# Miniprotein binders against q9h3h3: the designs that were tried, part 34

Target 1, 235 residues: q9h3h3
Amino acid sequence: EDGFTAEHLAAEAMAADMDPWLVFDARTTPATELDAWLAKYPPSQVTRYGDPGSPNSEPVGWIAVYGQGYSPNSGDVQGLQAAWEALQTSGRPITPGTLRQLAITHHVLSGKWLMHLAPGFKLDHAWAGIARAVVEGQLQVAKVSPRAKEGGRQVICVYTDDFTDRLGVLEADSAIRAAGIKCLLTYKPDVYTYLGIYRANRWHLCPTLYESRFQLGGSARGSRVLDRANNVELT

## First folded at step 21 (miniprotein)

Design yJ2
Fold by OpenDDE base, last read:
Structure yJ2 (fold): chain B 235 residues (1-235), chain A 85 residues (1-85)
Amino acid sequence: as target 1 above (235 residues)
Amino acid sequence: SEYMIRWKIMMLLKFADLLLERAEELKKEGSDPEEAKELLKFVQYLLRMAIELAEKLGNEDLLKRAQELIDRAQKLLEKLRELES
């Protein structure tokens, strides 16, 4: 994907973040209602703009599930942005390590595993597995994009609290794999989004920190996780 | 927070401007007008969101900037439609 495509996708994601969400909150809703909710709002049928005949009549940015332990904390995003601007002005070298330190300093540590799937039964089944894992406490929070266009892939995002916690990132990968997901996963910290750093950026920063590939008969996790920054396998 | 709303508006405007420029480039290159039209519709969507937030903040400058970009996008859409007729 070229730089324009990455920025376009980022714009779509931002717009989706600002539109209404369909949320199942396990903190306030009994887990026994999850199956009915999943049946009512299958991601392959929920439309981005509330098309006629869809389960939703109004625009939906995301379909999300919040676990019982979910606590939203974005950290000091304002301080992060100010520090980032100062860093750019200083002319100092900008590395993945620099961004990691900025993120830590300002407590902007959230990140997510991403998977892209075609609309249909497989997507809905994958989402159901992830949603159950969230409600059961194996994962904290996840979201899936609604159907936007014909033939367009939908994305499932599974969040972790700290992208610097390798164990936590790996545990989330394991939980995703245990839910039956076999596709390629990429992990992206949210700090890159808050700073407007996308693919093919002028700083040559890669927003993808980890990559997970499914492996039959391999590791106990059922996947191989690559640290993209260091080009080292973690599993 | 007011800061976060302002940040969102600025980002929406940034994306809208970038995508609008791309749509103009597509037109100049003689690309499929449908791609440019779809892009412009999305630009308008972003800018409507920006307008709503700017109104909420009472920020006339941001509102004006968003409106200018919408007008530019609409003008380009009209030109593309004329080329197809």
Scores: ipSAE 0.727, ipTM 0.913, lowest interface PAE 0.6, mean pLDDT 91
Fold by ESMFold2, fold request of step 25:
Structure yJ2 (fold): chain B 235 residues (1-235), chain A 85 residues (1-85)
Amino acid sequence: as target 1 above (235 residues)
Amino acid sequence: SEYMIRWKIMMLLKFADLLLERAEELKKEGSDPEEAKELLKFVQYLLRMAIELAEKLGNEDLLKRAQELIDRAQKLLEKLRELES
């Protein structure tokens, strides 16, 4: 079942969220220290569970960079979850529109661009570019998964503060592309995670809101962005 | 907040139960025991997190539920090891 695979991945992400993180916080750490930190903790070499020979001796869930202007705000998650329960018992149809309205009403508006890369130089180079963009203020916050035991693909997440602010989401895409990243990007609002809604869910909701594909002769942002909910190109 | 801690425990228990159920299905199907064993080790990892949070919260009901699931996972893991020997 595709549904079991999605829930298994969600469980792995939750465990990672709850393990210790390796964080470069530009709000409290000088920007001049970033290059040394990146060299010490490349995501291709930091291991999920602190394997022998890795830079870390303890489990690491995520490697993260917080920008100077990062101001965390998860919104009214408790109210969102209560309203979600009420909606499910109301008999009203559950659609992407009703999810969007719930998120707006309760100010649970954050979301993230995701990219998947194999371990190695390309991953470490991409992460370094993203981390610099965060410290320089083009992006607010990003994280990257460490190497798992079997050495599968790793994920870089680049957060935005409002998935309904299309200009802000597109600006983040542009900053990612300016860092030299050319792979497929997908965008997922955090509201789906807080409600436990994953791929192959019982409501047939698609948690991927936007897709970004790099093109050589594209827009000024260097990408073509599709709104999956409305099947419309934003660029 | 206390609400968010309780929510995290409930999600950990939900995932652990789902994965444990899958491991039981793999054993019943006669599948390679290594896949089920890896799944069960991850179940125990999730449940240790849930136990730690439940202890911090002082919630004895959630703690008992997590402990029951970790015991169930350990028993299945031991049965899978016997199949190999």
Scores: ipSAE 0.796, ipTM 0.924, lowest interface PAE 0.6, mean pLDDT 90
Fold by OpenDDE base, fold request of step 22:
Structure yJ2 (fold): chain B 235 residues (1-235), chain A 85 residues (1-85)
Amino acid sequence: as target 1 above (235 residues)
Amino acid sequence: SEYMIRWKIMMLLKFADLLLERAEELKKEGSDPEEAKELLKFVQYLLRMAIELAEKLGNEDLLKRAQELIDRAQKLLEKLRELES
């Protein structure tokens, strides 16, 4: 993807983050209501801008499910941004290690597995599987983009609380695979988003830390996870 | 926080400016006007969000900048529509 495409996608994501969300919160809503909620708001039918005939009449940025153990903590994003500006001004070299250290220092540690799926039954089924995994406590939080353009792919994001916790990242991958998802997964820390670092950036930083590929008959995890920074298989 | 709102506005304005420039390039290249129009509609969407946030902050400078970008986007959109007629 070229720099423009990355920036466009980032702008869309930012706009979506700022718009209202459709949320199932397992902390306040009984798990028995999940199936009805999924049926009411299938991601393939919920529209980004509240198109006529859609389940939503108003714009929806994301459809999300919060697990029982979900606690929103974005860390010190302001401090992170200030430190990043200072670093850029200093002219010091910027590496993935630098960003990792900044993230740790400011406790901005959230990251997410991403999957892109075409609208339809397969997407809705995948989302239902993930939503159930979240409500059952196998995952903490997930969101899916609503339908925007005809033929456009939708993205499911499954979050982990710490991108530096390799085990936690791998456990989330396993839970996603256990939910029956077989597509390619990429893992991205949120720190890159907060700093405006996208694909093809001037610092040559890759926002994707991990890649997961489904494997039949493989390890108990059902996937092969690649550390892209080190080009090493973790499974 | 006020800082985070300001950051959001600045990012929205940055994205709007970049996408607006791309729409202008598409027009100059003679690309499908529909693509440029779709970009411009999204630019306007971003800028409306920026305006709402700027109003909440009471920041007249950011509001003015957002309005200027909206005006540019609207003018370009009108030109594209005229080319299709």
Scores: ipSAE 0.736, ipTM 0.915, lowest interface PAE 0.6, mean pLDDT 91
Fold by ESMFold2, fold request of step 25:
Structure yJ2 (fold): chain B 235 residues (1-235), chain A 85 residues (1-85)
Amino acid sequence: as target 1 above (235 residues)
Amino acid sequence: SEYMIRWKIMMLLKFADLLLERAEELKKEGSDPEEAKELLKFVQYLLRMAIELAEKLGNEDLLKRAQELIDRAQKLLEKLRELES
């Protein structure tokens, strides 16, 4: 059932990707407008399908903030997908190392830290902190899901350019923690999404590459980040 | 691009088929029909996206596949409504 849950969530994410987004683009919008925009479109109040009483009257797939340095670069996704099909027919083993090599070869290196929060002030506060970090240049791009009718948890995604650049991934984790976020974070390379590889897949691949746990108590110690592929702590 | 549009249609069809199978399983298990009905409404949402893209691409095979799945989802939804007579 964990596999069905992952596939169901992936389907919802794809539908959201294809619906309209609400975007604050720092490349074209002054930073001084951010607070008003955040107040107009809190993720706990923006509804997925435009429910009565919400600030949006039409469907919204995602609420997003693009930083001044954001340069959209998906890499060679078409070449990646073609090479993936060829690999599957080759009879060669499919491993996390194989996926890493394909992603490097085709420059499809982006990934994202994910956090799940219940609707309400805590979610809106966390999102506002992330959005400010993006506009200030500490993070490049982030998005948050709108409120769904079932009232389930919502997700904030914080993107990085290169999942193989561990320093860059750890720096993004630190920026998230500096915004006051203490919950569990998981990191997923985008290559898995572009190839349709989800949890409980036929190759037993784990699309979660890193986990970040914020250590509480005592001195203000930072994150504990685990490399899931090698079961190695990076911090 | 045409390749990316085709890829999106194929992924939407894959998800729709998976979710349809789950809805059929829920009906067979005698589960609460509201869960299956909500799942089928989402399946139809995905398939309408797929139909729109398939029409844009002019791909008759993908359009036919999407139409067959949406018809199957509609029939199951109607059967669930009849059980609540």
Scores: ipSAE 0.736, ipTM 0.920, lowest interface PAE 0.6, mean pLDDT 88
Fold by ESMFold2, last read:
Structure yJ2 (fold): chain B 235 residues (1-235), chain A 85 residues (1-85)
Amino acid sequence: as target 1 above (235 residues)
Amino acid sequence: SEYMIRWKIMMLLKFADLLLERAEELKKEGSDPEEAKELLKFVQYLLRMAIELAEKLGNEDLLKRAQELIDRAQKLLEKLRELES
């Protein structure tokens, strides 16, 4: 994916972030209501802008499920962004290690596994599995994009609270696979998004830390996970 | 927070400028104007969000930047419609 495409997708994600969301919040809603909610709002049928015939009449940015233990905390984003600006004017080198330390210092530690699926039954089934895993406590928070245009893919994001906790990130991968997901997953820390750093950025940073591929007979619940920073397999 | 609102406006303006430049390139290339028109409609969507946030902040400079970009997008959209006859 080139630099323009990555920034265009980021722009679409930001616009979606700012539009209304359809949320199932397990902290306030009984788990027995989940199946009815999923049937009402399948991601392949919820439209980005409220098209005729869709379940929603108004724009929807995201469809989301919050787990029982979900406690949102984006950290010190303001301090992170200020330190980033200072770093850029300092003349010091900008490396993945620098970004990691900035994220740690300012507690901007969340990240997400991403998967891309075409609209249809496979997407709706994958989302339902993820949503159940969140409500049951194996995952903490997930969201899926609504349908925007014909022939486009949709994205499911599964969040973790600390990208530096590799065991926690791998446990989330395992929970995703246990929900029946077999497609490619990529993992991206939120720090890159808050700093406006996408693929093909001027610093040549790679926002993808991990790639997960499902394989028959792979380790750790059928996953083969690659650490992009060191180009080494973790499984 | 007020800081996060300002950051959102600045990111929306950055994205709008990038996408506007792409739409201008598509027009110069003589591509099907529908692609450029759809891109410009999205640019206007981003900028309406930026204008709303800038008004909530009471930030005159950011509001002016957003208004200038939405005017540029509208002018280009009108030029593309003229190309279609």
Scores: ipSAE 0.770, ipTM 0.922, lowest interface PAE 0.6, mean pLDDT 89

Design yJ2
Fold by ESMFold2, last read:
Structure yJ2 (fold): chain B 235 residues (1-235), chain A 85 residues (1-85)
Amino acid sequence: as target 1 above (235 residues)
Amino acid sequence: SEYMIRWKIMMLLKFADLLLERAEELKKEGSDPEEAKELLKFVQYLLRMAIELAEKLGNEDLLKRAQELIDRAQKLLEKLRELES
């Protein structure tokens, strides 16, 4: 049941990746145009398939903002996938360390913080804050899913360029929190996506590397980040 | 690259097959046919993407596999509509 849910969500994400995106690209568009663009395309109103009354008449897979310093680099994905196939046929153990080493060897180091929010003002406000952080240079690139099913949650993804760079991952968490976001964040390296490894996979790998929780009470108000692979708090 | 396009087709076919099996299970369970129909419409969406990519590559084997799956999904959709009438 859990495996089917993860694979179903992965299928939806792949279809979204392949459909057209709505992009605000700060590398080619003045920052002063961001607020008008956000007002035209709020994620709670942009529909996945171009429903009547939507700002879009065609399918939209993702709504994205690229920062001025955004430099896309997927690394050696083909080499990674070939090495993964060879590893599986070798009979050697498949562990989190093995995947980390594959990602490092092939320079597939990007990853993303994920947050899930219901459609509405809270989602649109959170997205606007993230988009502004990207254009202002505190974050490099982010995307948000459009509205697909009434009552369903949507996802905001905030990318970082190196999941092994813990300082950079923590700085992205801080920038997300500075935008006023207090919900649970989970971090997934892109290597798991390129290899088709989701929750409830047959190797019992956990694709979530970090978790971030915002604490409101006690003596330590702020972000608490856990490294799930090593069971170590980073903050 | 052609390698990445082929990989995308293979993943789309794998997802489509998985979701089609789930729709068949929902029909056997006597569950709400709307859930199965929504899954099948999404299966066809994935397979149209796979067909488009397979045509771009000129890969007839992958194209035939996608076409067979989309036909299976359509047949199950029609069976579900007949049960409602």
Scores: ipSAE 0.763, ipTM 0.917, lowest interface PAE 0.6, mean pLDDT 89
Fold by OpenDDE base, fold request of step 25:
Structure yJ2 (fold): chain B 235 residues (1-235), chain A 85 residues (1-85)
Amino acid sequence: as target 1 above (235 residues)
Amino acid sequence: SEYMIRWKIMMLLKFADLLLERAEELKKEGSDPEEAKELLKFVQYLLRMAIELAEKLGNEDLLKRAQELIDRAQKLLEKLRELES
């Protein structure tokens, strides 16, 4: 993807974040209602702008499920941004390690596994599996993009609290695989988004930290996870 | 927070500007006018969000900048429509 494509996708994601969300909150809604909610709002049918005949009449940015243990904490994003500006003006080298330290210092540690799927039954089935895993406490929070353009892929995001917690990241991968997901997964920390660091940036920073590939008959995790920064397999 | 709202507005304006420039390039290259039109509609969507946030902040400078970008996007959209007729 060229730099423009990355910026365009970032703009779409930002707009989606600002639009209303369809949320199932397991903290306030009984788990027994999840199936009815999934049937009412299948991601393949929910439209980004509330098209006629869709289950939503108004724009929807994301469809999300919050688990019982979900607590929104973005950390000190303002402090992070200020420190990032100061770092840029200092002329000091900027590395993935630098960003990791900034994230830790300001407690901006959230990250997510991403999967891209074509609209349809497979997407809705995958989302249902993820949503159940969230409600059952195997995952904390997940969201899926609504249907936008015809033929466009939809993305499911599964969050972890700390991208520096390798075990937590791997546990989420295992839970996703246990839910029956077999596609390629990429893991991205949110700190890159908050700093406006996208693919093909001037610092040559890769916002993708991990890749997960499904493996039949492999270890108990059912996937191979690659650390992209170090080019090392973790599983 | 007021800071986060400002940050969001600035990012929306940045994206709108970049995408608007891309739409202008697409026009210059003789690309499919429909692609440029779709991009411009999205630019207008971003800018409407920016305006709403700027109004919430009461920031006239940000409102002015957003309006200027909307006007530019609208003019480009009109030019693209004229090329199809």
Scores: ipSAE 0.729, ipTM 0.913, lowest interface PAE 0.6, mean pLDDT 91
Fold by ESMFold2, fold request of step 25:
Structure yJ2 (fold): chain B 235 residues (1-235), chain A 85 residues (1-85)
Amino acid sequence: as target 1 above (235 residues)
Amino acid sequence: SEYMIRWKIMMLLKFADLLLERAEELKKEGSDPEEAKELLKFVQYLLRMAIELAEKLGNEDLLKRAQELIDRAQKLLEKLRELES
């Protein structure tokens, strides 16, 4: 909840975005090669800056898997950013509704489920399950952070095409849970990243749109998804 | 696109300036010099990325801004090393 900490993490994410990635691309690589690739590059052992003894000798920003149907489209980011600047100088109120409208108008609709796991077998197992779901077509694209110098938690990001398409967002949650993942998931639309809006921002906007919690009680489908903007359960 | 490259440079410069300011605050407070030094090394990492992109784009204004910040970070890093030796 510290403003400096959120901006520091955003800077680290941007540096990672710009460094080389390790990518398994199902559009060009046979699915039968996935298991060997996962064994070669476990996220708990791939290092951010190419530490001695790691499988990589150079910096790696992200480890990613692209599905057969992955067709990246960021939308009209330039138009979005221009409209955002105009809105800020207009004196009009800045609310979650105005951000949603900007994203829709400019077709910047992608977002991602996030999960945070400590380095180790559970992280590598969770990533392997997600990667298989991507290659099999239940998910479109995912990435995981490599191991940093100090052994803090790592993040898996699972992307969806349209944060306003609640069915699609819920289907991605279901695919993640089917891979055996039971930890807390949070969902963040990419529009906040393109506008430089992080937690503890001056507009008091919450970049987390959805939360998913896995319930082991016998009375439900296994996950409960909360729409934080409206404080209502979607499941 | 050229627009997205320029945007990336501007964001890198914004982050670098923020983190450099924090490193200056840490030095002034007498805080752990290793924390400030690690932050400055990361600032230099960001700025080298910004310099590469600015050179690729041919944007001399952005290149100059990145170079000024990386020089400032290096001078602060050298001052922190002198205090420990």
Scores: ipSAE 0.784, ipTM 0.924, lowest interface PAE 0.6, mean pLDDT 89

